# VH-VL binders against Uncharacterized protein B0228.1, part 4

Target 1, 207 residues: Uncharacterized protein B0228.1, of Caenorhabditis elegans (q09220)
Amino acid sequence: AVVTPSIENHKMENASVTISKVPISHRPRGFTAGSDSKKLAVQRFKLLISDFLSDAQLSKSIDVAAVGMHKGKSMDDILDDVYTRLRRTLSTKQISELAKAQKGLVEDLDEKSAKLVKARVKRMIVYSFDPAAEQIHKYATRPSMAFALIAETINERFVGSVKDLIRDVLTPKEYDIFRKHYHPHIFKLDNIGNNTEAVRTTTHETF

## First folded at step 1 (VH-VL)

Design p1 (framework fv_ponezumab)
Fold by ESMFold2-Fast, scan of step 1:
Structure p1 (fold): chain C 207 residues (1-207), chain A 120 residues (1-120), chain B 112 residues (1-112)
Amino acid sequence: as target 1 above (207 residues)
Amino acid sequence: QVQLVQSGAEVKKPGASVKVSCKASGYTFTGYYIHWVRQAPGQGLEWMGRINPNSGGTKYAPRLQDRVTMTRDTSTSTVYMELSSLRSEDTAVYYCARDEYYWSGYFDYWGQGTTVTVSS
Amino acid sequence: DVVMTQSPLSLPVTLGQPASISCKSSQSLVYSDGNTYLNWFQQRPGQSPRRLIYKVSNRDSGVPDRFSGSGSGTDFTLKISRVEAEDVGVYYCMQGTHWPYTFGQGTRLEIK
C-alpha cells in the first residue's frame, strides 16, 4: 500500500483554527544571505516556510514540524509531531501495509523494543508522504538538513524561494549532501480508500 | 569549539572487557554519528563501528560484531565502546570520531585516543 | 571486505618538492547514487588522525590548498604540491562506499 497526502477537505476542517503557532513578530520577512549565523538562518527558514502555508493537512504537518524545531525539539520528537498530524489521514490498514513494505530499510531494526518498532512505523508514514524524509535517516545527521529535505519535498510550489534559502542556510557540506540526495518521487493514491486523496508529483530542480 | 574527550589509558588481562568513553561538547550531540576506529602499535587504522546518539542504533564491523557493544548517554553527551574477550592483538589506541554523514566516513573531529594494553 | 592498497608505503621527499600518494581499491567505490566515497586522512606523529579530503577531491576547511585529491572508480591520488616540514606523518585513504569501512595501510611521508 502506497500512502499519499490528503487533498483539502473544505467542509470538515474548522476554517477558524489557527494553523501556525509561530508568532507573527517572530516570523522573518526574508533572509540575509551569508550575513546571518547558521542558527538564525535555520530559524528564519522554518518561520518562512510556516508563513507560506495554508490550512490543509499537509500544511498543518509542516507547521507543527517548524514550531517543534523552533522550540528546540529533537528530530525524533519532530517526526512524532508530524506523524501525529498525518496519522489522522491514514487507515490502520495503510499504516500496517506501509510498515511491512519498508521493514528492511532501517538500521535501527536491530534494537528490538516496542519503542523502536513504534518509531519505525512513524518514520515509514512520514517517508510515504515525504520521500525525502527517508533520506533524512540515512543522509542527514543534522536537524536543519532534515527539515530542509522535508520542506523541499512537501512544498514543491515554493521551490524558487525555498531553494535559494536552502543554499544560504546549509553549510557547503550540507548543501552537497542535500543536492545529491534529494530524490524526485511520485506519490500514488491508495486505490482502496478515500476519494479525496490526489496524485502528487515531486520534481527535482537543478541546484 | 567541538571537542571529543576520551577516558584514560587501560591495562587489561586476556579475556577481560574494556569500556572506553568519549564525551562530546560544543555541538548538538544527537545530530552526528560517532564512529570508533582503532590503531595497533605501528599499524594502520581499523574501523570498528558506529552509533547514532539520537536513536542508540549501532552498526559494527563484522569481524568485531560478537565482541563489541556501543552505547550512549544523552544526558552527559557521552558515547561508550565496550570490547569483550580481550586478546593481545586488541592492544591499540582507540579513537572516537564524529561523522556528519554516516556512510561516507566524513570524520571531521577526532578524540585524543585511549591506549588499551592487553597483557598477561 | 574492500581492500585498500596504498603506494608507496614510505615516501621520502625534499622540502619544497611535490609528493604523490596512490590509493587503489579492490572494488569500484562509485556508490549507487553516482558518488565516490573516498577520503584521505593525515596522522602526524603522536596525534589523532585529521581529515584532509572527503569524497575524492573536496578539501576540508583549514586544509592548505597545496593538498589535492583526484581519481575515479578504483584509482585515487593524493598530491602535495610543495611539501612543508609540518606535512611529516602517515597518510591514509579510506572508503565509505562499502560496509565495513576500510582504510589503506598508510603511507609514511618523511623529509630527506
Scores: ipSAE 0.000, ipTM 0.424, lowest interface PAE 18.7, mean pLDDT 64

Design p10 (framework fv_ponezumab)
Fold by ESMFold2-Fast, scan of step 1:
Structure p10 (fold): chain C 207 residues (1-207), chain A 123 residues (1-123), chain B 112 residues (1-112)
Amino acid sequence: as target 1 above (207 residues)
Amino acid sequence: QVQLVQSGAEVKKPGASVKVSCKASGYTFTSYDIHWVRQAPGQGLEWMGRINPNSGGTKYAPRLQDRVTMTRDTSTSTVYMELSSLRSEDTAVYYCTREYGYDYWRGEAFDIWGQGTTVTVSS
Amino acid sequence: DVVMTQSPLSLPVTLGQPASISCKSSQSLVYSDGNTYLNWFQQRPGQSPRRLIYKVSNRDSGVPDRFSGSGSGTDFTLKISRVEAEDVGVYYCMQGSHYPFTFGQGTRLEIK
């Protein structure tokens, strides 16, 4: 089934949305081993967000974050909890990859590496629990089918939030791949509800 | 209206402890962190620490961590800040303020403040 | 700790004229999410502080358009385009990017 959230359920990136505003009864709970939802979340983030964390590390991060979110912790406290749990399980290879992401500098998992891990995990957490992220996932992984099916909702009722999450949650590399797989005339998110030019992309109708 | 209401002025002797309260109303108490900030006469603002009312988790300024304790009572929507081993330099106005979590990346700090509690430490 | 340095510490201004306050941090305030958590507060005599600006340049609801914030990394500015009598008070910058949170020393704005 296609999720069709209205704009009232979401806010633009610059207006922001936090879990602390959600009633505790509606906040996500921790996952258990063997959960289909947990498996789907791990698969989605492995594909779109993180290629340096293992499935087990992604799964554990989601579990820790869900507990913190349910308890109403600030995002900073949630990130500290997740980082503390992950730090012990990171391999030398993963530490090296995080350090290299700092523009070719090699450092241990200290302040700079910690910032990279925190930023990545924050994106992952937001994506897994926001209904808009579910919409974007379907849209991004099957652009010819999913995008067409939800085009009316995105265009008329879910304008700013979808645009912001596409830019915010996807890495520049992932965003570039995503945008190259759609027909240009469909890409209207950057100028919906404003008088600026849409981001132009060069693409080809393949079939 | 969202508001934070603090307890009244205190006069203490050196070596004593003081406990200041901050009562929240007009919003979901457990969804917002409460910070404590103090201001000595003629000085600027100094951050003391933070409590998450839902979890009870705290973070304290390193220079105060051995003397400050923050607690909460969810049934009365009240946060407490206790400072022990008082010295004359602890004479200050103590404020509670909330961290408003409207930024999904990180919460925005200090949009609503209490009226302040004057604590005077004198021999 | 991140050290926040304001200048000037005392700022006498003529009514209707512009005013500018500088705030410099000892470390970059760009957080891991790409946002810069630099806030500006106003404290009028005998009152609690009031937040004017958050995330460098965003004006709080109810704050007059004459107030604006700018800057990046470690160098930030608060500007008042036309000072009014009600603007008298002490102005503080604050960083919320790193624990412990830290404030500048304060700038006292007074009418000449």
Scores: ipSAE 0.000, ipTM 0.418, lowest interface PAE 18.5, mean pLDDT 66

Design p11 (framework fv_ponezumab)
Fold by ESMFold2-Fast, scan of step 1:
Formats: sequence, C-alpha cells, structure tokens
Structure p11 (fold): chain C 207 residues (1-207), chain A 122 residues (1-122), chain B 112 residues (1-112)
Amino acid sequence: as target 1 above (207 residues)
Amino acid sequence: QVQLVQSGAEVKKPGASVKVSCKASGYTFTAYYIHWVRQAPGQGLEWMGRINPNSGGTKYAPRLQDRVTMTRDTSTSTVYMELSSLRSEDTAVYYCARDLRFLEWSPYFDYWGQGTTVTVSS
Amino acid sequence: DVVMTQSPLSLPVTLGQPASISCKSSQSLVYSDGNTYLNWFQQRPGQSPRRLIYKVSNRDSGVPDRFSGSGSGTDFTLKISRVEAEDVGVYYCMQGTHWPYTFGQGTRLEIK
C-alpha cells in the first residue's frame, strides 16, 4: 500500500523546485495514460487530501501538475494551474471539504480557503512525484537539490552525465550533502507502483 | 540531448507513395506523441496527424486520412509517416515533432526533426 | 476547421525597434478546462520551427524576455520589445484547442 511520509519539523507547504535552471530535455516527464507512476500519484493524492475527489478529477489534476513540471514552471505556477483545474470541476460539497468551511461556502472560495487548498495541493504534488519527499526536506537546502532528488526518484533519464547535471544546479555545499546522504536508485515504470521498493543501480555517472 | 532525426530527401512521381522516418533518442519514446507537420514551398504549416508510440493509436487530419498512415517501431524508437497517391501539391518539407502525452489533452510541440524534403514531379 | 489569421503578413522592422504580430481565430480558443491553447512558433530561414510561447503568454525555456505573448478568446498578440538581427524569420500562431490543429499563415519579420 502507498503510505504518506510522516511530518517532522519541516513545512511541506513551502517546498519548491528550481526546474527552470535545467534544460527542458532533462526535466521530469509526464505520465503515460494508465501507467503505474500515474496510479501511484493518484493513490498518494487520495491519502493527502481525503479521497473526496473523483478518480477522473484526481487523474487530470496530476496530469496538469506533470505538464507544469516538464515545462519548467515554478511550484506556485503549477499550484495555480492545478487549483484552477480543480476549482472549475469541484462541486460545492467538494470545495467545502477541501477548505474545511465551517458553514455553507459560496462556490467561490474566500482567501483563507484558497490558501488552504493551495497548501494541500503543493503537498500533494511533492509527495505524489517523490516517495522520498521527507528526505528531500531533510537534506535539501534549496529547490535545486530537491529537483535533483525528485529527478532520481521518478526515474528520469538524463542525457549525458547525471553527475554533471546535478553539479550544474547545486552549490558545492549542496552537492556535498547530496553525495553523502542520498543513495541513488532507479525506479522503472513497472516498479514505481511499489512505493517503498527501489531498484538500486549505481552507475559511474551518478557519484 | 533529445533528438528527432528524419530520413533523407525523396523524389517521387505522381501516384507513388513515400514513407518518411523519424528516429527519436534521448527520452522515453513511449511517453510522447509524435506529430507530423508539413510545409509546401513558400507556404505555411499544415498539421497532418499524430501517433501514440505506446499504443500505436493514430489521429489524422480529415483532409489526409484516406492517404496517410502513421506507424511506429518501439524496438528502434522510430515513427513512420507514409503518404500514398502523391500529387504535385504534396511537394513539401515534412517535419516530425513530439508532444507530451496526458489523459488531459495538451498540445505542446517542444522538439522538432530537421525536416524531410519530398518532391513530387512529372 | 478553425481559421487562424495573422497580421501583418510582412513586417519590416529596424534593429532595436519594437515589433507586434496579431493572430485572430475564427472560434474561441478557450478549452473546457479554462486554458487557452494558443502557441507561437519561430522559423528561421532554412530551419525547423521552434516554440517560443505556449498557452498564450508562457515563454519557453531559453526564449529571451523581449518576447511576450498576450490575448484572450479569439484575439492574440506576440510582441518583441527590441528586435535583434537573430529574430529574422517567419512567426506562426497555432491553436491546439480544436481538432484538427491549425496554424496562421505566418508573418515574415525582416530587417530594414
């Protein structure tokens, strides 16, 4: 079963990824319809925000997030895209559940409800694409390191040296942390549905 | 690097068929649609159709659907576009371009092949 | 088919001056998801097209800040704030909201 990571002293709502510094050809890719990685993302989304969305809404929201990540959008832009998508398809009941409205919400969300929804969606995006999201927050000192870890965990194939690409986006201090604490692994699409299992493959190019 | 490399120039007579290839490298071949777009000399761009390399599923422009066939070979990461019953008006540069596949429709032509010139004459 | 109409078709411009290209669609390009799938492409002489702008106003990676896209519904604009020599080429708008996908006829940007 897919299990959400426990929350420590870090704030998942503030997570961000600096993908724009990475060439578009090396960024995380989207999902094939019906892929195991998409099924995992949908399942993690349900665990993070209480199953109140339909499978179609979940699937499409995850796809919107994946498109934004591939295109190098900031986390805030991705969050706005996903929120806009959800907002247009949500029932009044679903909006109330998402926002934890005390009493009948008008269909348009107020500022506090919107902030809560955005925070939850940001957490969903981070955890859905990275089973090791807790490790990213523990060891990453800025978004570029989080990107490097996310790229590894979703089995993105970099053309050329992974080591060189990581060095291009990380500071020397961040690269030292990454080298010491991260255990590189490759997830294959047929294995990504196992949330806790990773195919450990070390290549000369990784470290 | 992501690359789409197309086959070389072709010269055909009216009524013949032409088959152009587009070989993909540097990414997961089955994760992206491949589209075909053509450009007649001195003219604009015309979308011809697309193939889903994972399933082999195709969608063609209505004007061309009776003459165009798109296929792929996953073992070589290659997409093919075959156009039959060639006419002089089919003289064009033919391009392949990739697009990200999602359940929600999203056209995003981010990488293009170098083009294949097809000349239909006499 | 959705008809995409560009104006002007020929755009002579002096280096360093601004350039503006209009693109109008025969139907609204707003998709059911609330997004507008209007893209801009650049084709330099003898080269393949390359994407500059997607979803009306989003610049592709590596595209200079001097390029900007705007518009809504059926009326769209590509603007270059200060034209450089490397900008010579043909610019195409393209709609992806309605099948089949269609392109404008192109605007040729030339240096005076």
Scores: ipSAE 0.000, ipTM 0.402, lowest interface PAE 19.8, mean pLDDT 66

Design p2 (framework fv_ponezumab)
Fold by ESMFold2-Fast, scan of step 1:
Formats: sequence, C-alpha cells, structure tokens
Structure p2 (fold): chain C 207 residues (1-207), chain A 121 residues (1-121), chain B 112 residues (1-112)
Amino acid sequence: as target 1 above (207 residues)
Amino acid sequence: QVQLVQSGAEVKKPGASVKVSCKASGYTFTDYYIHWVRQAPGQGLEWMGRINPNSGDTKYAPRLQDRVTMTRDTSTSTVYMELSSLRSEDTAVYYCARGYEDYRSYAFDIWGQGTTVTVSS
Amino acid sequence: DVVMTQSPLSLPVTLGQPASISCKSSQSLVYSDGNTYLNWFQQRPGQSPRRLIYKVSNRDSGVPDRFSGSGSGTDFTLKISRVEAEDVGVYYCMQGTHYPYTFGQGTRLEIK
C-alpha cells in the first residue's frame, strides 16, 4: 500500500486514498487500495466520459453544491434531483441508451439489489457527466463513494455486469474509442477460427 | 419512421458478382451497424457479416470472407454488399438489418425488405 | 460454429390454443458479461423477419404479451399463450453470443 498525495495536488492521484476509506464489503471485486494501475483505469474512464460529454455537447455545469442544500433530503435524494435535471439536457437517444443499460444491470435481480444498483448508476452518471460534480467529491461527507463508483464501471468482476453499462451507454463510435483504449491492456481477443470474443486480460503494467 | 430500403432483384450467371444496396432513413446512419443476412429458398437464415458505417470497419462470416465485401457511402446513407464468384447455392433473398455486434441487445431490430438474387446457368 | 437446433420443424395449432417451440444450442450461450444473447424472430409469408424477443425473455416494443421467451445455457423456449390467425409464419431462434451469429432451421406454425 503506498501513501498518496493530498486531494489538493491532483484529484485522480487521490483515488487510492478515496478507495481505502471504503469498507471492503463496498469495494469493487479485485480493486486494491494504493494500486497505480487502478488509478490509471479511473483516469482513462474519466477522459473517455469527458470525450463523450464533449460529443454530446453537454456544456451546462450542474451546480451540485447548490442542489445539495435542499433541507431534509439525503445525499441520494439530492443526487436523484441532479440526475433528473441532467436528463433534460440529454438527447432522446442517450436517455434510451441509459434506460436500456439500467434495465440490463437490474434484470433478474431482487427488488433490494436492483434499487442499490440503480442508485450507483445514478451517482456514476452525475459524477461523470457534470464537471461541477467533481467538486462535490472534495467536499462530500463520504468522497470515497465518488471514485469507488467510477472504478466499479471499469471492473468486470463487479456484480451487475457494469461492463454492459459502458457498452449500452456509448454510441458505436464512442464504444470503438473506449474499446481501443482498453483492448490492449484489459481485453484479450480470441483470434482462432475467426471467432472474436472480448475477454479480460491483465498485463504486468496495466489494469 | 426508421427504414432500410434495398435494391431490386438480380439474376446472375455462375462466376459473376452481385452488388446489393441498403439505404437507411429516419435515424443517424453512422450510429448503428448494418448486418447482412441471407435466406436460400425454403431454408433458414445465414449471417454474412456487418459494417460500421462510421469507420468502414467490417467483420465477415468465415465461410464467406474471401467472396464478400461490404462498403458504405455516408453522403447517401447507403451500405453495399458485394458477393463474388457466384454459385448456385448463393441463390437467396438477401436482407440488411441494423444493430450493434458489440452491444448485442441492439442486434437486428430493423430489417430491409429483402433482395432476391438468382444464380442460374 | 454454434449449431442451433429447433423442434418441432412443423407446428400445427388450433386457434386459441398454446404453442411452444424449443431451441437448443451446441454450446453455452452465456457471454463473458453474464448475459445470454438468444433472440427469437417471426417471419410471415413474403415478409422480412421481425424480432420478437431479445436476451432470452425481453419482448420488443409492439410485440403482444402472449409471446414469452425462457431458458438458460443451451435450452430455450418460445411460447405463445393463445395462438391467433396473425401468428402463422416461421419462427427462428438466433444466437448472438459467438461469431459467426447463427440461426435455428426454423419452425413453421400453421393453423389446423
């Protein structure tokens, strides 16, 4: 385990510190605190979502801090309000894709598990699509949740098939970009008999 | 309305090539993959391959890889499927259908009307 | 290639009665993401195929609720709870888990 710099030096450098504050039972499967390769995976995901956000022309910053001061509401209620406002900015296609991704993740789950997965997806969307949401990570009561949720979307071992969320949310063009960034380091292709299947592969210098 | 409209019926001699077109309308052409599926008379369906209209990237069924070529024209929102070295067993109705190979859940939701290709001596 | 085998090949059914079609794959259709990419299509005479079911049990928009899909691994079923005259045609299962994608040989549903 390595000591990481304070949050002031670089938000992504502090992902390991953020993850270390999360109880083991709430961490993504196979995600190790202090791992530099995990920090790189989180950085790559944020860059890809930033590219997606640029292509979507989602330029309006949602002031998450201003929304967060609703009296009598929990953080989950506040994030749900922000997600609802964000949906007004998204295209019909993007809304449809998000709905399909959420349905796929909760398919065949019991009601309690489905509710938890949906809540996590909403938090990921808020933190990834709103530049202002990045500030709430610094000031939130439990900032570890922000980076843990982002890490979950990359971790193929996470229950709920978060890999499908990334596929289903992105357009084919955006998914091609995502796949190319991760394919050499995370996915192994079976080239035998012209059958191509993406399989998770970990190299000594990557995720 | 989302539609895929294909070119008309073709009659070819063995050894010739055929080029079938599929024109997309009612959606953003570059957002969806186009697949090709054929059906011999009285037989089932056979997947031939797909094209990504944005990049031009293709993936073909192994049995057809040496004879099939898929291309697209983004200015006309049209995909083409060319099959060379035609044989009698290539007599079939050829369909285009939209979807995503890597998303899988979006595969084959909209189909063209079909193009009959007859290979006769 | 994954071989998809349907039974029966011919299915005569009385109007209002249920119908059931079986589809078996030569390999497991569970993909690395945990999903099973088994689709069902309907082809009415002289028409293009129409997708009815995707991912084993999910109905497409506009598909009547009398159609249902079920199954796991290598064994799948399409059921029609009450057959109507408009249901006549050929039904195909299809796997999208392994390349190349493959279809069953088809089941012709006919009214007695």
Scores: ipSAE 0.000, ipTM 0.422, lowest interface PAE 19.6, mean pLDDT 64

Design p3 (framework fv_ponezumab)
Fold by ESMFold2-Fast, scan of step 1:
Structure p3 (fold): chain C 207 residues (1-207), chain A 122 residues (1-122), chain B 112 residues (1-112)
Amino acid sequence: as target 1 above (207 residues)
Amino acid sequence: QVQLVQSGAEVKKPGASVKVSCKASGYTFTSYYIHWVRQAPGQGLEWMGRINPSGGSTKYAPRLQDRVTMTRDTSTSTVYMELSSLRSEDTAVYYCAREPYYDTSGYWFDPWGQGTTVTVSS
Amino acid sequence: DVVMTQSPLSLPVTLGQPASISCKSSQSLVHSDGNTYLNWFQQRPGQSPRRLIYKVSNRDSGVPDRFSGSGSGTDFTLKISRVEAEDVGVYYCMQGTHWPLTFGQGTRLEIK
């Protein structure tokens, strides 16, 4: 299977429009009425993001989100765009909190939505098997999922569930390729639970 | 020498809780899952759950989820399994067992602890 | 939960003769990845269990050639071609395809 990374096809421009100026009809579905549990997860994520982003990063996130909303993108696609824009400027703590919020979204999703998230993670992993692919491209398919995978590997969420995820989404041949070419780079574990610098180390080295 | 050494036998009253320890040595504690499996006298094996020592994440068997708690102490390389609201049916030998994270064979449990006998008596 | 049913529960065997143990699951053990996560464990008297076979038919390192596994879907078999004295113990099948992990009741192999 061939996977086209979302960020390869969407170069963000500096928008002079804030989220509050985007019409409701152009906002992503994730920011409108729907599943109550999904709505709560989105609200929780928004609360977390505002607490730990700098004014400049928050402004940039709003600008990127406004562009996505104007284009009618889903909340997941908008978050992917935001992560892509911010990833080189995020601190270790910010990356950890964003990954935590993303994991919360998955936990609160209904069965159908969780299945779609699993499919996206599989696409990201499969794309990561291509040794000729540029580092940026393998994480571009779902950059928010890539942040969650990397940060949660260090913070234990994916380390604890990676075996289950691998058996659920990868064949033995796909796993052999993953282990041989990407495992040492992606799943570097070092003093987990006691050193937030480990999140930064893995994220910087893997991206 | 890779070893898992468990705490000694326990005798408990119905309604009490028991906490069994499993001390790891000879390997990087945070690089392997630890599973718990019990065996009642004359009965088969029952999987209880597992813990990832690196972050403490757990996955429990549904029938035991309300009563079992697994924790770890990375400073002592020790995993704990606590079972509350004990009944006579909880009388069993309790085992811990190590599993590598990236095991393509599925459930390669090696080594196992020596077992801890827990007796629940009136 | 997936129910694993073994037969026989007691298996008396003469030294040097073959032995066969059956294991049946209440639903298919074929995983979506194409693998069948059916394992066989041996527990000698007074010892912790030891895995012999994984993914239906693959022997773990150090397991003698006299042990073999076979089967598909819901029906599985463990065979010992020539029983030796050290083979005395209880044998368990275990499925890992569906959560939670579940074991059969066990088959006690005894020398007669």
Scores: ipSAE 0.000, ipTM 0.427, lowest interface PAE 17.9, mean pLDDT 66

Design p4 (framework fv_ponezumab)
Fold by ESMFold2-Fast, scan of step 1:
Structure p4 (fold): chain C 207 residues (1-207), chain A 122 residues (1-122), chain B 112 residues (1-112)
Amino acid sequence: as target 1 above (207 residues)
Amino acid sequence: QVQLVQSGAEVKKPGASVKVSCKASGYTFTGYYIHWVRQAPGQGLEWMGRINPDSGGTKYAPRLQDRVTMTRDTSTSTVYMELSSLRSEDTAVYYCARDLYEYRGDYYMDVWGQGTTVTVSS
Amino acid sequence: DVVMTQSPLSLPVTLGQPASISCKSSQSLLYSDGNTYLNWFQQRPGQSPRRLIYEVSNRDSGVPDRFSGSGSGTDFTLKISRVEAEDVGVYYCMQGTYWPYTFGQGTRLEIK
């Protein structure tokens, strides 16, 4: 939560920000996800998070999350939006199968199914920050390694701050791992006109 | 004190299933992964898989993934490992072990259960 | 899968003398996070395994400082500077860098 200034000579880097033609001054700073990244996330997560969800259902869920992030919604609001959308597209059979896949859920299908769906959507949202995140989780032997690598990837590539979004998505223990590796340069945006280029600053964001 | 206590010895016929339990005490059950490791008589250690007691998420060794199922019951702080379609080669001592998942100081498999002997015989 | 190879498989030692066990991996255990996830376990006769060393060289609480781990990449060593009677047992190296986790075949330490 605290930004620690670093006023030293270092490399300045330009990052391209893919944003719609809406003026930068009218948009929250931060998260942008390309369509290719969404497609890769949907394809790779099918095995990990659900064989019972269609690619269209997963893709729509990612789109809803991206819109919420762009609007600056809290992670809880984003999860509720995604769950509401996903619930409408899931059949009763799909919800039942997801609940049945975990022991102890079958006797209270509706409530426990909602919890299961929210948990899977939460994982998908985390992975949507980087297509490589699914591969890191798939092949890493420890979740702590995966979250450290995701933090380091965000440090190098992300425009803006995801600190509050990540804090709401991760458990306190996962967040503690993430924060130990989260040291991105603060990106600044040109808030004049339609300039979509961001410049890495000398300021580091830390927890 | 921190303890993992496993269920007693089992004798099974080929083709049967066995379910071994591991009850945790003395720590926050949902804060630590539980691994399952087996050891055939006179042989070395073989990792079977692990479960996250908080989420119920599992990861199994590829050679066992079609036959092994790991579950937990948070109300009793107990993890279960079920192995189906038993073969004579599954005769082993089965161990559970806890794992701290924290980064850069992880205490992988620092506490182990006493072991459960499973014998598969005709 | 990553293959872990230990040598020697049998290690007779005289009380008070040093002992050394080698562990080699089929590929580098240095992970992209900068850590090397190599662990050493001890199994005394009739007992469950006990972790001695984690991440190459870090001793667990209660492990005597006569035990030390070292190495990098694919080559690792567990050393006991002065063997005591309680050290009898089988020692295993284990990698946690790549899924699935794999163990070495074990080294049996015996007193002469």
Scores: ipSAE 0.000, ipTM 0.417, lowest interface PAE 19.7, mean pLDDT 68

